# VH-VL binders against CheF taxis protein family member MJ1615: the designs that were tried, part 28

Target 1, 255 residues: CheF taxis protein family member MJ1615, of Methanocaldococcus jannaschii (q59010)
Amino acid sequence: MIDKSSEIARFSGKGILITPKTLEKPLLKWEKLEIILYKDKIVFEFVDKTIEVGVEDIEDVGAELPKKVIDIAKSTLEDITYHSSIIIKSKEFGNVMVGFAPETSIYGKAPIDNFLRKLFYILLNKKEVKILYNAGENSENTKWENGFLTFIKKRIKDGLVTKIEYRLVVEILDNEDSKIYDIFSNIKDVEIEEKDVDGEIEPVLKILQVKDGKDIISYLYTKDKKVRLFILRYMVILLDYKYIGILRYLQETVE
Short names: E, the ipSAE of ESMFold2; O, the ipSAE of OpenDDE; V2, 0.75 times the mean of E and O plus 0.25 times the DockQ between their complexes.

## First folded at step 9 (VH-VL; framework fv_acimtamig)

Design j1 (from g8 with light chain S92R; at its last look DockQ between E and O 0.65; V2 from the best seeds 0.60)
Fold by OpenDDE, look of step 9:
Structure j1 (fold): chain C 255 residues (1-255), chain A 123 residues (1-123), chain B 106 residues (1-106)
Amino acid sequence: as target 1 above (255 residues)
Amino acid sequence: QVQLVQSGAEVKKPGESLKVSCKASGYTFTSYYMHWVRQAPGQGLEWMGIINPSGGKTYYAQKFQGRVTMTRDTSTSTVYMELSSLRSEDTAVYYCARGYIEDTYGLYYFDYWGQGTLVTVSS
Amino acid sequence: SYVLTQPSSVSVAPGQTATISCGGHNIGTKSVHWYQQRPGQSPVLVIYEDSERPSGIPERFSGSNSGNTATLTISGTQAMDEADYYCQVWDRYTYVFGGGTKLTVL
């Protein structure tokens, strides 16, 4: 398939292809890897092979590497202090995990995070969601609002330069004026809870925030389980929100 | 105000080593990367390498691998660059430059530069 | 290795607009930074992240980046703008500079 899509992002470093078959082999080696992100596909270029899948075939981002892979790296003195992974459904290889790490650890996790920011943009931008914003204990009269995930630009001055940060938010649909809910800042806790969504009981994200010294609870629903997973991964990886509830959920999902 | 003050000009012979210092002030020294960039007379800028804020990690351009050593002293807010086995082609102005790198924003540029140190390698 | 290509020289009359190009494969997917170097002086950052100006840099300096070309634009060029200009990117854990462009104000 000749896809003439424009390149969006690239990660350069080393990687390892993890399949059920390769896990049984002691010959797992990290090799040179280029990950190229397009709007509609992602390409993994290894030295001797190339894996191309659609964005829709990305199953997970940031899952932990198997212990065996970590142990092998230690034994061979391969520096993978900073690493991440992408799980994909490949036609050729089936469900596989691609672990990847920077060529050098000099930049810390920055090379990974920079690439993942763009990946999460592709995965989450404009995804439809429903939200109950600031739903207190007495949410009987609160109605679900239709919206979509979007990224807004925030400028932060630092000396001579201005830093630009893109922040995930929820934008409400069908408003005369753009209404934005910033539900991914100042997070105190995140849980998954079952709630009634349009007459059906569904799992939703319960997000506890602190705003102006007060606790605010919001609920976020998406019909796509992968989108929910990616939101959680986004929180953990890029916002550095590590909550026990989220971690447990993520562990169960990967098993 | 951020300042990077480098050591004075040096004259070296082929086979010798040079060591240039860069003293930083006006900011949190341990929060920023430092780079070394050189410029041969009448030529362009050439990146040599990077040292992380703690000084525990370095990464050098392939061209200088095995010959260059970067270090930093937190107590004196000074970064050092040593280049061994000097050649005539190593004649250049050497610059220290503060790197603006962070995980959140992914900035990879040089916002402040030292005044430069001329090193002449001549037989 | 990644290569950045700049014209060797650009000339402009005072008050006119100067444009300096920086070519690179898919450079539009990268962040491009620009440095000004006056004769006998150290480089100075004039544009970062394609189009951002550091504090203290005049508004007549602007930058853009798309496709395979980044561009530094100096409107209302002044005599003091005569200098060498370098574009720079980060690529695969190296820092790459263009060859530099000498801007002459006639």
Scores: ipSAE 0.452, ipTM 0.795, lowest interface PAE 1.4, mean pLDDT 90
Fold by ESMFold2, look of step 9:
Structure j1 (fold): chain C 255 residues (1-255), chain A 123 residues (1-123), chain B 106 residues (1-106)
Amino acid sequence: as target 1 above (255 residues)
Amino acid sequence: QVQLVQSGAEVKKPGESLKVSCKASGYTFTSYYMHWVRQAPGQGLEWMGIINPSGGKTYYAQKFQGRVTMTRDTSTSTVYMELSSLRSEDTAVYYCARGYIEDTYGLYYFDYWGQGTLVTVSS
Amino acid sequence: SYVLTQPSSVSVAPGQTATISCGGHNIGTKSVHWYQQRPGQSPVLVIYEDSERPSGIPERFSGSNSGNTATLTISGTQAMDEADYYCQVWDRYTYVFGGGTKLTVL
């Protein structure tokens, strides 16, 4: 078992702290940054400043950087092609964005994505959900199942190399045996709808999959809207699901 | 069959430069990284740097920054490593090693190695 | 600069299990790879991604990685396993090797 005080992941590279005040400065620049992830907190170590927040104060991952910040990077970094961001809640300034990029682009997006996989694990693992699996478009008489988000290990053979991937799934524990719904694979569309969830009208994810030539429509409810946002970010960033409904929702939610 | 064939052994004097070649065969040359790793006599392995043969982008270990240059010729499927301002401490076997290019997970290991090139630096 | 620490030597009787350690700060959060180098030969990959074997490597080679220690295990050791063994990780955009362990089978 990993101790909560033990470092789980680290990103080393360049970073920038973005607030309304820092955007006003004439000499805004990217600088050395270490991001250290623990089970219960995340630490941002800049050259002369350290910022520490609990993981519950992470508000977003992968939101677009302001154009000014990108333009500065083009003049001061080797390559800004691969970058990301984390938004944290600050008591003084509300939401504060930390932009970050790797020291070199030669390794592609892997340095960022490897860190973000560990971050999404912390943000999503064991989060409670309710699901209407394979309920179809007219799901009025289908009952919600209680479950939680978890990650399963997948072995992927790519030529002579075996890759180990961890994929998000929903696990149900309402009967004698647990069962797994792999609703984050083979996705053709995702929409946000309002739906009755145990007597309350709530926003839910409507997920369309195509498996073995058949359409499968499922609905996923999360009580915490941040968990819903993190699911969508996970799908776009790490699974490369760029459907119009997802992108439009992300634009509206974080704008 | 993947094969990495390096140029022959060399004897150099301090202050000179060495240049070792590594010819790749049996795979798509531009689909894998190439690395250079050296081993001083009786010592362990030491990473020197990496080149992506597709675009020629490089990244060097800080110890060699300013002295090492890696290049490639895609028409001959060959990578070159040049080390300048040689010292006796640069006496080593120099290996090329192939690395898997992975843009999302990072598979940071060497699956095939050249036969090695002994470079001796002495007065 | 990340440091990997290996014992300089390990001795084992034929048929017994050899264990070679690779120590590093939080190495359990990294992917560890292992190379075998027989005298006068170039290194050969024997374990990658902590525990995966390339094609052609006997299943008596296995690996694990947790906490601050990664381990290469060779069960049923044979005379041909006598070699130097190196662990390796990627850290901060660079490739880092351990100092190597000489395995003697006697």
Scores: ipSAE 0.705, ipTM 0.870, lowest interface PAE 1.6, mean pLDDT 88
ESMFold2 (binder alone), look of step 9: mean pLDDT 93; pTM 0.947

Design j2 (from g8 with heavy chain N52Y; at its last look DockQ between E and O 0.03; V2 from the best seeds 0.00; counts 0 for: pae E 11.1 > 2, placed apart)
Fold by OpenDDE, look of step 9:
Structure j2 (fold): chain C 255 residues (1-255), chain A 123 residues (1-123), chain B 106 residues (1-106)
Amino acid sequence: as target 1 above (255 residues)
Amino acid sequence: QVQLVQSGAEVKKPGESLKVSCKASGYTFTSYYMHWVRQAPGQGLEWMGIIYPSGGKTYYAQKFQGRVTMTRDTSTSTVYMELSSLRSEDTAVYYCARGYIEDTYGLYYFDYWGQGTLVTVSS
Amino acid sequence: SYVLTQPSSVSVAPGQTATISCGGHNIGTKSVHWYQQRPGQSPVLVIYEDSERPSGIPERFSGSNSGNTATLTISGTQAMDEADYYCQVWDSYTYVFGGGTKLTVL
C-alpha cells in the first residue's frame, strides 16, 4: 500500500503512456494523470491504471517525446505546448515512457519544472561524486576529492516577496568545515571527457565556468551512469544550459 | 508602486451581463498573471479564473465556464472580466488580483489586490 | 475538489496570541498562503509560502504548515488585527480558499 503521508510532490495534468506497442497504433490519447512522488517510489495514476515503480527504476527524465506523439497531438488539437517525460522500468509494462503535460498551457512550464525540481532532488541529493575543482591545464598535482551532491537554499528578493531557490552543489566529505563547490553556476561549457579516476579511465563531466572574469575548469565523476545523466538533464531542464555536446550525448543515450 | 484600480459599482438585472475593468500600473503588465476573485456578501473568497496578459490566454474555474470571459488590453494595461446570464447569487464584490508565480516551487498566490467592484443583481 | 477547513471564529484578548488553523488533506505538501481582510477592505497578503512575510507585514505574524494543518499565528494581538483571515492553496490548476476565520479582539 502507498503511504500517502510520505508524499513529496504531485503533478496533476494529463499524460500518455508510450510503449513500443502503442507507438505503432495511432490510438494514443492523452488522459488524466496524477504523478505522485515519494522518497522511494513514483506513482503514475491514470484513469484506468496505476503504475508504481521505485525511484531506482527511473531511467530518464525529460527525454523528448517521439515525433509521432507530437504529430498526433497536433492533429487532435491537444494542447501539449509544454510537456516532459519520465522513462521508467516497470514490472508490468517493461521500459516505458510517460509523457505528461499540464491541463492548460497558461501556466507555462512552471508546473512541470516545479515537479521536476523535486524529482531531481530525490534523484540527485546526497549522491556520491568525485571532483577535481579548478583543475587547470596542469592537473597533475590535483587529486580527486570525495564528495556528494547537495542542494543549498538561496534567498532572492523580488519586489514585495523573497524567493527561495535551491541550487545543486558539491559538498566535500571529511572536512572539519563544510566545503562547498558551486560548479553549476555561470557555466560556459560542459563536455564529457575521459580521465583517470583512481587508476581507471572513466568518462567525467568537464565543466567550464566563468568566475570573476576567469575561466575555471572542474571535473565531476559519478560511478553511476544514471546519476550523470540526471545531472545533465538537470542542467538542461532547470538551469537552461543547452550545449550541443550535451544534447548529442543525451540523444545517443536514449537511442 | 503596484496599483490595481477597478471600475465602479454596478447594478444589474437577472439575465444581463456585467463587465468589470482592472487597470494595472507600477509593474510590467505582461509579466504577471491577473486573476479574478469574487466575494458574496458575508461569504468567503471564490476564485473565478486567470488571464495571462502577454498572450491573452485564459483558464476559468469550472463553475464559471461558459459564462465568464476575461480579456486584456496591453496598450492600457487593463484587464476585463465579463460575466453573462447574471443571477441573484452573482451579487458580490469582484476583485482583480495580481498573481505571483514562483517557478522554483510552484507557489501561486495573490500579492496585490484591486479595491473591489460591487455588482448587485436584483430584479 | 480540494477543500480547506477553517474555524468560523477565533477570539483573543489584546496582547495574547491568536492561532488560526487551516485543515486540508496533506496540506503540508502544499504551499499555504494567508490573507487578511478588514471590514470593507480588500484582502491583503500576510503570509506566503507557509511562513514568509511580505514587506510591511509585522513580525508578530507567523505561519507554519505540516501534516494536515497549516497555522497562522499572531503574537501580541492588537485591535487592528481584528479581521477575517483566509488560507489559500493551489491544487489541480485551481486556487482554493478556506472558508475564512473571523478574528475578534476582545
Scores: ipSAE 0.020, ipTM 0.586, lowest interface PAE 6.2, mean pLDDT 88
Fold by ESMFold2, look of step 9:
Structure j2 (fold): chain C 255 residues (1-255), chain A 123 residues (1-123), chain B 106 residues (1-106)
Amino acid sequence: as target 1 above (255 residues)
Amino acid sequence: QVQLVQSGAEVKKPGESLKVSCKASGYTFTSYYMHWVRQAPGQGLEWMGIIYPSGGKTYYAQKFQGRVTMTRDTSTSTVYMELSSLRSEDTAVYYCARGYIEDTYGLYYFDYWGQGTLVTVSS
Amino acid sequence: SYVLTQPSSVSVAPGQTATISCGGHNIGTKSVHWYQQRPGQSPVLVIYEDSERPSGIPERFSGSNSGNTATLTISGTQAMDEADYYCQVWDSYTYVFGGGTKLTVL
């Protein structure tokens, strides 16, 4: 059941449900879709079917659509110039991809991005991390700091006006005051590297920034590998870091 | 000139429901959020929830989830707030307040307020 | 559950400067808004976005926000400024008010 009284975000447009079974059907098509986001669940309303899962069952955002799905849009003259996807783990269907696109391309990616900002807030806000900030290439003698992903306001100048935008950062809490590390701005390179994290060898994000002409190398650890994936997707999709390091391989296919 | 005019004071018994209206004028009704905020006698302000009049989308504070319902009638530019299963601690002045839409760079404040509606819950 | 902390009361002499604080963890990363509520009246927005003044609000009202404290400042305080003052932020889909500060102009 849909609870409109607690809805956080809604995407209205067209979509396609992709499973091995639906991919074999001769009538597979893009159809009207509503995606409704709540704090603890997400609902996909197709013409004849409603799929509801908890947010913990979201497996990926922005994965590349299968070529057949793109070809179906071309053959049926559906405009999916701007599109994205969500992969969910459903008890009824297993892993399922939902492709979605706005009804019109007139506003570019904005309709998708507006919805995905709210989704990434749910997926990333207050998630626990460990960080080596500005540790350089040789980080063996530095100590991991415990922190959380959070969103803070940014005052962004756009010509003669100042805009307010919320951006992802890492917050550290200590006995004095919390620190804010803005490791998602001015990124020159991103890679995955194995490092010792409190005695265990773990995959971490190596993030190279350039600030005031200087290189800053930081390492970010997440316990949950899905959170690491969502960070990478956030950087590609909403921060538009497409051709930097490992992010080159996480692009959504367009045209 | 923006105006928010609320319905008159009410006296209720425990277990009943209250329903307050807020009629907007002087602006495009469907272009702004409407909020409800209450204030118990001698106490501070407490946010209850938000409605976007264009599509009727709502979001309620956790404390009121399950007891509050907010609706609107775009033909009369009116927002309604209903609170059920009333208790004596629900005695308060209830305000409607206008807010900007969230797609305007995070301007999350209340620029115009209704005159308030006193609801007294007593046996 | 984000918490905003205000002093319960502040007293100033007429013509002096009143300062009302609003404490919160990393509140400097949030937009802070201030409301004046005179006895028996509805709240009125006096400062938004930390320091911006709506049309019709006197220049003697100003605001600042950094670190863990936001501040409403009223210079040249007048008897008509006697009211309750509330700070407010948005956090995690919730609109959060401070507990309010009663400003008394003696």
Scores: ipSAE 0.000, ipTM 0.556, lowest interface PAE 11.1, mean pLDDT 86
ESMFold2 (binder alone), look of step 9: mean pLDDT 92; pTM 0.943

Design j3 (from g8 with heavy chain G55Y; at its last look DockQ between E and O 0.71; V2 from the best seeds 0.66)
Fold by OpenDDE, look of step 9:
Structure j3 (fold): chain C 255 residues (1-255), chain A 123 residues (1-123), chain B 106 residues (1-106)
Amino acid sequence: as target 1 above (255 residues)
Amino acid sequence: QVQLVQSGAEVKKPGESLKVSCKASGYTFTSYYMHWVRQAPGQGLEWMGIINPSYGKTYYAQKFQGRVTMTRDTSTSTVYMELSSLRSEDTAVYYCARGYIEDTYGLYYFDYWGQGTLVTVSS
Amino acid sequence: SYVLTQPSSVSVAPGQTATISCGGHNIGTKSVHWYQQRPGQSPVLVIYEDSERPSGIPERFSGSNSGNTATLTISGTQAMDEADYYCQVWDSYTYVFGGGTKLTVL
């Protein structure tokens, strides 16, 4: 367990604070930005202001920047080829979007992705979920299993070095032996579907995978709508699962 | 086998420019960054800058901004580093070093190094 | 600018354990890498990502990183281990090296 006072991750680069008011300004400028992640809070340090919010006040990650912001950046020749955003609920500023980009594009998305990996860890690790694994068309005969999201370590050899990657999985709670469902690999399709969860109709993630040449359908439910959103954002941003259905859902959610 | 072979030693005068080459082999040239690191005699390692061989994008340490130029030739898998307005303090062994491309894993270390090029700046 | 601090020198008898420290503010949140440089030779990566060992590097080399200090440990130190050792991190789009530590095997 990480001490809440200990820094977990830091993003350094440039950023822009996006509010209805700032969007009306003739000049939106990117300025130096440090994003500091802790276990329980996230801090945005701009040149002349600091925004601190709890992790629970993070509303979205990776939402598209407003077109106006992009257009302004182009007009001013600001290099924001690689960028992302975090939407937060701030007591001082209300709901705001913080756009952020690396100082230079030389490293591509790496600085962003590296930070977001740790952010998603904080947002998703140990979150409770229910899962119907390999349910197919006979889901009525399968019971929801209780579990939680967890990250497992994978090692990938590349010549001289071994690279370590953490991957999101579902771990089942009710077993003496740890049972893990790897439902975020080899994905063929993802959809949102309404299903009966404990007597109530709820939106769930329908995940189609290919395993050993066979199609496997699993359903994932979380009672927290934000957790569902973050799972989808994780899939899109870090796993590069950009399905049209998911993208549409994400657009509707942000609007 | 990965190899980075650098050009030979040079002697320069103050005010002149140096240009060191680094030829890469044994791997996909455009799949890794190339860096330049120098070491003054009896001193530590100092990072100078980075180049992405895929499209020639560069980023330099602030100390060398305006004086350093890094280029690449994909046809020969060679990277070049030019340093202008030389001073006696620029006397050093210059190394090219390989680094991983960001879109793959975003790792920030040097796994292979050239043999080094000694450049002496003296009046 | 981010600064890494290493002791200038460390001495160890053959067969004993050598420990080289690398200090930096919240360095535990960064990935630390270590390089060995023998006299007249190029640097060689000996530890990456705090504790990972490249292929070909002896098992007697190990690394750790927490808080404000990263540590390179060489167990059963041999004469061939006599070299300069540098820690390195990435910070603010810059690659930062420590000042280096000269390891002498007595």
Scores: ipSAE 0.541, ipTM 0.820, lowest interface PAE 1.1, mean pLDDT 91
Fold by ESMFold2, look of step 9:
Structure j3 (fold): chain C 255 residues (1-255), chain A 123 residues (1-123), chain B 106 residues (1-106)
Amino acid sequence: as target 1 above (255 residues)
Amino acid sequence: QVQLVQSGAEVKKPGESLKVSCKASGYTFTSYYMHWVRQAPGQGLEWMGIINPSYGKTYYAQKFQGRVTMTRDTSTSTVYMELSSLRSEDTAVYYCARGYIEDTYGLYYFDYWGQGTLVTVSS
Amino acid sequence: SYVLTQPSSVSVAPGQTATISCGGHNIGTKSVHWYQQRPGQSPVLVIYEDSERPSGIPERFSGSNSGNTATLTISGTQAMDEADYYCQVWDSYTYVFGGGTKLTVL
């Protein structure tokens, strides 16, 4: 078990604090930022300000930065070729966006993605779900299975290099049979539908996969709508499913 | 077969500049980072900086900022490192080292090293 | 600014297991890489990504990383393993080496 007070991940680079008040100030600029992730909290250390919130107060990851913020980087010659954002719930101001970018673009998007992998682990691991796996278009007579999100380790060979990847999957809580459904690979389409989930009409993710030339349609229910948003963001940001189904409307453009 | 072949040993005076070359062969030059790492006599390894040979972008260790310049010539598959305002403390073996470009996970290690170039700075 | 701490030397008898430590604040959250440098030679990568072994490196080389300590382990140590060993991480856009450990096989 990870100690709650131990630092899990750190992002060092450039950041910008975005609120309605800061957007009006002429001194708004990209400045040094450290983002520190713990099991229960996330800390944003700017030059003269530190913001700390519980992880339950994270509202979004990877939302598009305002055009003004991009223009500020261009006008001050700050390199934000790769950038991202985190939206947090502030008790004082409502939703606050923190834009961030690596100190240098020479390493590509890997510095951002390595940090976000740890963040999505915190946001998604062990979250309860219900799934209709490979149920097809007409799934009315198929029983929902109870499970949870978890990450499995994959060792993949890329040329002469072995890489370790942790991939999101659904694990089924079945007394006799612990099943793993890898519904986040080979995705052809993602949509949101309303379906009857144990007697209540709920929004669910409809995920179309193609395996061995065969279409597989599954439905994933999450009770918490923020978990559903984080699943969609995970698919766009870390799995690069940005041009399929509803995900095409969640991508962030790097100019 | 990947090879990194560096220019020969040099003797310099304080205040001069050094320029070491590193010629790459056996792979696509612009598809891998190149780094410079030095090692003072009897001491450990010290990273100096990185260049992306595809477009010449660089990033330098803070200790060397303002004194180091890394460049490349894609037509000869060669990286150069220049260190100015030399001091006796700059006496070291200078290595070029190849890094894997991976934009998703970041593979932050050196898989091939040059033979090293001894640079001696003495009065 | 990030510091990696290694013992200056480790001695082992032939055939025994050598353990070389690399200490760093929260190093378990980083990927640790290890290099072997024989006298008068360039460094050679022996472990990457904490525990992965490049092709051509004997199975007796292994690595681990958790908490504040990464470890290089050489089982069945041979005379040819006598060398300096460096750990290395990436931190804040820079490459950081440990001070090096001289492994002596007596």
Scores: ipSAE 0.732, ipTM 0.883, lowest interface PAE 1.3, mean pLDDT 90
ESMFold2 (binder alone), look of step 9: mean pLDDT 93; pTM 0.951

